# Designs tried in a protein design chat: VH-VL binders against Cytochrome c oxidase assembly factor 8 (COA8). Part 33

Target 1, 167 residues: Cytochrome c oxidase assembly factor 8 (COA8), of Homo sapiens (Human) (q96il0)
Amino acid sequence: APERGAERRDTAPSGVSRFCPPRKSCHDWIGPPDKYSNLRPVHFYIPENESPLEQKLRKLRQETQEWNQQFWANQNLTFSKEKEEFIHSRLKTKGLGLRTESGQKATLNAEEMADFYKEFLSKNFQKHMYYNRDWYKRNFAITFFMGKVALERIWNKLKQKQKKRSN

## First folded at step 18 (VH-VL)

Design mj5 (from mi1 with heavy chain Y104F)
Fold by ESMFold2, fold request of step 19:
Structure mj5 (fold): chain C 167 residues (1-167), chain A 124 residues (1-124), chain B 111 residues (1-111)
Amino acid sequence: as target 1 above (167 residues)
Amino acid sequence: EVQLVESGGGLVQPGRSLRLSCAASGFTFSSYTMNWVRQAPGKGLEWVSEISSSGSRTSYADSVQGRFTISRDNGKNSLYLQMNSLRAEDTALYFCAKETPFDFLWGTYAFDIWGQGTMVTVSS
Amino acid sequence: QSELTQPRSVSGSPGQSVTISCTGSSSNIGKGYDVHWYQQHPGKAPKLLISGNSNRPSGVPDRFSGSKSGNTASLTISGLQAEDEADYYCQSYDSRLSGYVFGTGTDVTVL
């Protein structure tokens, strides 16, 4: 549970609401789970004074989110389709119907389903290997550009201090 | 072979609509931002519209905002441009173009693969 | 309506150097956005020549180089060859338009 003292956060008298959630920025927000990927998208705030470097970082983050959501949406669909195909194929090979005598959907035991999981992982191994490589590459790039943006903001603050002292 | 092939151009009267298509092959279409760029006869290049890799984000040049709609179908490896309320000024060769991936060192985005274009002529 | 300004034409003899300027404003090149260059031969699609102000994609000859300073970008063709005869366009981003802008184009003639 959050501290009751942290619940009240006042801003300057003009203009700004204190209703910003304490766990996330009022400027970026997390949307509901995507129906295909089950991932929650981040919706990025675009300030009017966004620098070219800040734009590059934002575009990279947006592209990475879209890439990640598309990958898992496709994997979820492929997994579901191949799982059903595997079950039906094994039931057919065993000479069994799709339903038991009680009318319930026929299933495979845990050892047989383990065969599916091994086959699925093996079939998709290279695809997941490239996903992991690209995931790390993208996150390293994001971190690198976050550092560049931070340095740009520090530099701009130093220039503002110099202009206040310039006579 | 990596290529983009535009289609759907033709002669059309002002105020009418036309839909352009761009078929992509030889690369993972769903991984890249796509653009439409046009070139009026004897004139230079003009950016028209872009669409993000998933299709969730779009943007338009002021000259076409509200009249043109960019879309994509990643299942068909296809990019589209719906052009409504066509004007004589829209007469041009329309190219589809693929944006480069993020350049890690410099963060550059440029148009690295272009189609040959499809001609749209708007006249009475 | 905004566009980047390029000279209408430039010419040079084989082996000479030619420079094409691309001048923008404080909302595009002058704000710090990257400049890209494209080459277009007659009747053909544009080809990416320079990205990110100065980077040559694979397959682009070393004689092409780019630079940017202030509101102006430059493309230099050193050692001009007959196949370099084409139209050249610069491109950047414009924050006021929230979109890409191209230059007016430069016709390079090899004498």
Scores: ipSAE 0.669, ipTM 0.874, lowest interface PAE 1.2, mean pLDDT 85
Fold by OpenDDE, fold request of step 19:
Structure mj5 (fold): chain C 167 residues (1-167), chain A 124 residues (1-124), chain B 111 residues (1-111)
Amino acid sequence: as target 1 above (167 residues)
Amino acid sequence: EVQLVESGGGLVQPGRSLRLSCAASGFTFSSYTMNWVRQAPGKGLEWVSEISSSGSRTSYADSVQGRFTISRDNGKNSLYLQMNSLRAEDTALYFCAKETPFDFLWGTYAFDIWGQGTMVTVSS
Amino acid sequence: QSELTQPRSVSGSPGQSVTISCTGSSSNIGKGYDVHWYQQHPGKAPKLLISGNSNRPSGVPDRFSGSKSGNTASLTISGLQAEDEADYYCQSYDSRLSGYVFGTGTDVTVL
């Protein structure tokens, strides 16, 4: 029985663009779009007196960001690979070379590419459904923790005002 | 079976470097934050370093800051700890530890899976 | 390093109840960070015993319980068994260190 070669799943290289904000910054920073995911990473500031709720919120946001970066990096890589394979296969079927007479990369027309997009979307439909489900779960959780943090901050401000009135 | 296996420990002189490895199996390694924790002989546990699931974020204990570097290769299901400028105080059993899945209700982070550890001895 | 303070040792007879305390400061337990507990047998890796102050993972016996009040967390072992002889560590997060902190550890002996 021929050993089914383990399909090397071309995982996007983990080289997330290390946008480093200035060390003395007290603000969140938005980096340039990542070359693989095309998503802009957010560098979250860690306050010196971060509350447990603020920490949980920050960690959840960071993990969700990394989850999104990984998903889209892999999805874009898969898309690019399958697109190229589709183009090559169609050109070969037409008896055309991979390059035009001018030396440019041969491309397919818009109608042929529409077939690719339809097939790709159909093939990845379940994957996108699961992504959307998990995206909503994560964002609902983030929103919930944002609400808790907001309430905590209001309460702390009220306590500080009461203490200033008593002195 | 979910497993972590540490390697790369040994006897080294002060000022030298050592690289530890941790091989993960039985779970989606790329989805979890990973940590190094050490235990000096006859002493308690000490957190050393953390790395996020993608490797984009790292943190270190003050005792190892600037000397140690945590990294990961998700394609190889491997965690690493590069230890430079080793000191006698770095003598310990080094564990790799996996963080728990994110709890959407409580947001708690504990270490649910541990390796058996690899021993690092720094001696003249 | 800011360590959480635990008693060095606790002992009890089989069937008794023992409690291990873990005392922190205003930068960790007292700030409201969650406490986790680990059991470590000699020559073995730590095992998660309690997560998030009082939550027991699957496979952990119900005789183990965790609580937290103010700056102190507690692990209670009810109906002490010979297999419970081990080191126990609490863990939390410290905002000053921006990292995890462990307790000093407690040796539990079954008499």
Scores: ipSAE 0.850, ipTM 0.947, lowest interface PAE 0.6, mean pLDDT 92
Fold by ESMFold2, fold request of step 19:
Structure mj5 (fold): chain C 167 residues (1-167), chain A 124 residues (1-124), chain B 111 residues (1-111)
Amino acid sequence: as target 1 above (167 residues)
Amino acid sequence: EVQLVESGGGLVQPGRSLRLSCAASGFTFSSYTMNWVRQAPGKGLEWVSEISSSGSRTSYADSVQGRFTISRDNGKNSLYLQMNSLRAEDTALYFCAKETPFDFLWGTYAFDIWGQGTMVTVSS
Amino acid sequence: QSELTQPRSVSGSPGQSVTISCTGSSSNIGKGYDVHWYQQHPGKAPKLLISGNSNRPSGVPDRFSGSKSGNTASLTISGLQAEDEADYYCQSYDSRLSGYVFGTGTDVTVL
């Protein structure tokens, strides 16, 4: 695998957008990857005039992020633990040590490691299936509430224009 | 059976500290926001503190801000309240409470499971 | 701290209807935050009766109903029964406090 230097690339195909949503949520910040989950947390901005509906959406997004981070942190730990147990078990069966002559951690060949990946996926299939189901449920709910917030903001702008024009 | 059990209450002198615990069972503790609510003898309910499902977000009532610390250990299904610099007005029955799951239609969060409470008495 | 105002007590005969008011301000109920209702029998933990202004959790009798208008939420107990004798609390969120707020509590007496 080729190593790459740190390059600044804009990979988004959409190009440049200067729009922020009228919802007063456009200043959310994306942080660096979490050490255990490898997910980038969103740091949510609370606008000065956050409506109760906007708060509901923000809380749902915050809880979904926390749920997702906890899931992947647990899966990454389980993966690492079971990988090492598999390697140790197979090395012991072959009568090999845990270290090479150079002191490096002994590993298995690619075909043997493929056995681990297949076993891990099979063992965790149902857990990942439930995760995917819950992920879709949560994202559908978020989208639904984003629509409700958008309608609320449009309606408020319309009422404000009607009052200004008529008064 | 879904259950919350508080412990750690007792009689303490003003200025001292106590640590309350709440043991959860019968539900996926790490999925829910948790709260502490207190009730002084013969008085009404007063919200004390909230902690998010992962423990990364907390909030406190003004009356306890800076003195109380809410925390949780999802591996032990346990919620905690560290109470420092206790005052006579902190005397109350302390409940832990679970927030409801997200209501897709209305997006409401209420307190649906409560423990029986642990009594904290601050007196000289 | 900040609290929602409820009548100290209300009473009714068995079979009658009783309504408990919960009055807040523009930073809580008046801003549009949801109101929840809890029932507390003496010496017991609170029990959720109504969430989201009017939603009745499973296992709560349909004689309990809730509504909200302006700064005020209401809990109505239609067909009052002896077991309904308890304290009742409303609860909302307050944006100035950035936290939850409970009502002062109402003692319901069945005559």
Scores: ipSAE 0.660, ipTM 0.867, lowest interface PAE 1.3, mean pLDDT 85
Fold by ESMFold2, fold request of step 19:
Structure mj5 (fold): chain C 167 residues (1-167), chain A 124 residues (1-124), chain B 111 residues (1-111)
Amino acid sequence: as target 1 above (167 residues)
Amino acid sequence: EVQLVESGGGLVQPGRSLRLSCAASGFTFSSYTMNWVRQAPGKGLEWVSEISSSGSRTSYADSVQGRFTISRDNGKNSLYLQMNSLRAEDTALYFCAKETPFDFLWGTYAFDIWGQGTMVTVSS
Amino acid sequence: QSELTQPRSVSGSPGQSVTISCTGSSSNIGKGYDVHWYQQHPGKAPKLLISGNSNRPSGVPDRFSGSKSGNTASLTISGLQAEDEADYYCQSYDSRLSGYVFGTGTDVTVL
């Protein structure tokens, strides 16, 4: 039998937690932090009459979000990996094992770990400079296209007003 | 030295499955949306599928929706197309293609780098 | 229409100008989506010639130009040369299909 009600059913999956924007929403939504990047994704609204210009803006914003999340997920992974490699290298240079007598992972003291943090920042300087450059380029492009969309919407509103006055 | 190399094509019977691969080199693969485009022998180009830079967004042509699955592994610089329930109409040369980066002034996304394609033949 | 219409073939003598039309509908070109152009020599992969209706990528000869008006986009080859003999495809986006669409293709012959 066909569903005759006007209301949509909302149910959450019992075994999986996730953010799910309301189906009737006319707005973008911000979801919970991604496990690997720690950034909150935006769930973009797609209007029924999305113009080509609005689509360009939405795609640019979606791709910028994906680029940003991938960058920070990779940086978090690189930090963890290089930290472990640094510890391994320094333990090997000292002739020490990777495990203590109790079987726990061997570590370095705070002074030695400070050397790692200094090296990490130095090694990753250029990567962050490229990130900043691309971040500015993307944000200027987004702002530019937001302006274009705003003008398009104003123009469409004015054309609708002119049609009503001519009738 | 930007390059896309497709593989995994071959002769397959209708109803069977095949997985295509596309190996990328010479650019930051994880930064770009990727596409599959096919060309039946003696015919024109037909768009098949798109996958976003992270792999989180996909779209498909109506002719393959529900049968084909696009995926990517950014750690291996590889794009994939899982083709299930193959039909004779799927016989084509399959290209992978890279979308251009966003352009500040034009906001244009075209296909600027293409592989040479891998041939898929579906016949009994 | 689920594809963009192009003439099957166009021919011209060396040095002449030829124009390839690409006609769509209100759900693609007519809605305002960009048109891109690709050149494909026999046995080769397509090559991007024009993006965003009229933008010529680096390395594409300046004799190639593009335009768009209404439901129709055009690729013009000024000063036709022998190496321009190839297939040419337009491409846009279609809102009803929620996907990309290619033109039917045009064989350019140099006489």
Scores: ipSAE 0.620, ipTM 0.852, lowest interface PAE 1.5, mean pLDDT 85

Design mj5 (from mi1 with heavy chain Y104F)
Fold by OpenDDE, fold request of step 19:
Structure mj5 (fold): chain C 167 residues (1-167), chain A 124 residues (1-124), chain B 111 residues (1-111)
Amino acid sequence: as target 1 above (167 residues)
Amino acid sequence: EVQLVESGGGLVQPGRSLRLSCAASGFTFSSYTMNWVRQAPGKGLEWVSEISSSGSRTSYADSVQGRFTISRDNGKNSLYLQMNSLRAEDTALYFCAKETPFDFLWGTYAFDIWGQGTMVTVSS
Amino acid sequence: QSELTQPRSVSGSPGQSVTISCTGSSSNIGKGYDVHWYQQHPGKAPKLLISGNSNRPSGVPDRFSGSKSGNTASLTISGLQAEDEADYYCQSYDSRLSGYVFGTGTDVTVL
């Protein structure tokens, strides 16, 4: 029985963004688009006096970013792979080679590609629905924690003002 | 069943290297931050290292900083700890620990799943 | 490493309530970081008992409760049972260490 080659799930390598913000920066930085996900990573600044609530917010944002990066990296890889397979399959069915007589990569017409996109979207519909659901959940949570952090900062400023008036 | 299984422990001499592995099953490994925690014989728990879900962020305890490297292969559902320049003080049972899913209300992080550990003994 | 301070041992009779304290500093519990509690039986992996100061995961008996005040967290075991004989560890985050920190551990004995 031929050993069914373990289909190497080509997981997109976690593209470690080579972008390093300046060490002395007190701001969040936006890196260049990731080569796999096409998403721009945010490099979060960590203040020395970061509150536990600020840390929670930062961690949530970081995790959400990583979640998005992984999702889109894998989705883009899958899309590219399936697109190529579709093109090859259709060309083969037409009795056409992968290259034209001029040596150019053979392409399908817009109508045939429209069929691919429709099929791809249909096939991935549930995946996108779950993604969207989770995206909203995460972003609502982020917004909620942003509100909490804002309130905490206001409260801390008020306390500091009161202490300065009492001295 | 959600499970973590550590391996790669053993007896090593000081200054040598060892690589621990943790195999994850029963959950979406790529979605969780993973940790290594160790326990010296007859001692308490000590956090060693953390790696984010994608592996893009890592952190280490001061005791292992510069000597240990945490990594993961999400395609293999595996967590690793490369331990270099091992010392007698590194002798411990090493646990792989999964962080809880993010609590969207409270934002708490705890270790909800633990392996049984793999024993590392550093001795001359 | 700055450990959270726990009593070395706590003992109680079956049916009694025992409390384990976990005292931190201004860089961890006192800063407002959450405290988690773990139970570890001899030769076993730690088990999460309490998450986020007072939250019980599913499958943890209601006799376990957590609280936090100031720089001290507490685990209370009400109605102590023989099966509760174990080591208990608190855990938090320390901003100076930029990492997680565990308590020194408490051995709970059922008399």
Scores: ipSAE 0.866, ipTM 0.952, lowest interface PAE 0.6, mean pLDDT 92
Fold by OpenDDE, look of step 18:
Structure mj5 (fold): chain C 167 residues (1-167), chain A 124 residues (1-124), chain B 111 residues (1-111)
Amino acid sequence: as target 1 above (167 residues)
Amino acid sequence: EVQLVESGGGLVQPGRSLRLSCAASGFTFSSYTMNWVRQAPGKGLEWVSEISSSGSRTSYADSVQGRFTISRDNGKNSLYLQMNSLRAEDTALYFCAKETPFDFLWGTYAFDIWGQGTMVTVSS
Amino acid sequence: QSELTQPRSVSGSPGQSVTISCTGSSSNIGKGYDVHWYQQHPGKAPKLLISGNSNRPSGVPDRFSGSKSGNTASLTISGLQAEDEADYYCQSYDSRLSGYVFGTGTDVTVL
């Protein structure tokens, strides 16, 4: 029985570009697009007097960001790989080389590529549905915690105003 | 079965280095924040270090800051702790601990899965 | 390191209720950070008992309950059983340390 070669799932190298904001920054920073996911990472500022709710919100946002980065990095890698395999397979079937006479990478026409996109989307439909579901779940949770934090901040401001009036 | 298995512990002299490993199985390792927690013999638990799911964020206890480095390889479902400049006070059972999934209602972060630990002894 | 303060030991007879306190400060429990509880039997890894002050994970008996008030969290074990003999640790987050903190631990003995 031929040993089914363990398909090395080419996991996107975990080299998330560590965008490091300036050390003295007191605000969130947006980094350049990640080379794998094409998503811009956000570096979240941690205030010295961060409330538990603010911390929870920050952690949720950070985890959601990492989840999103990983998903798209892997998806883009899979897409690129499958696209290349498709092109190579089609070119081979046509008796065409991988390079044109001018030395350029041989490409398929728009119609042939449309077939690839359709197949790819069909194959990954369920994956995208789960992603979308989880994306909404996470973002609703984020919004919920944003609301809680906003209320907490309002309450704290009101308490401070009352204390100043009493003195 | 969800499991964490620590390895790499042993007897080392002060000032030496040691690398601990934790192998994860039974869950999507890349989706969770991981931690190291240690327990000195006959003592309580002490948090050591945290690493985010992607490895992009790390944090350390003051007691190990600048000496220890937490890392992960999601492709290998592995967590690591590089321990440099070891001290007698670092003698402990080292646990790998997984954080709970994020509670979307309460936002709680606890350690729901623990390994059995690997013993590190720093002695002259 | 700022540890959460627990009683060293608590004892009770089978069927009794025992309570373990976990006292923190304004930088951890008093700031409003959640408290978690762990059970550790001798030679075993810690097991999560209570998450987020009062939430019980699946598989944890209902005799375990958590509460929090001010700077103090409490774990109550109702209907104490022989199997409950273990070390118990509270855990929270400390804003000054920017990290997790554990309690000093409580040895629960069943008489």
Scores: ipSAE 0.816, ipTM 0.932, lowest interface PAE 0.7, mean pLDDT 91

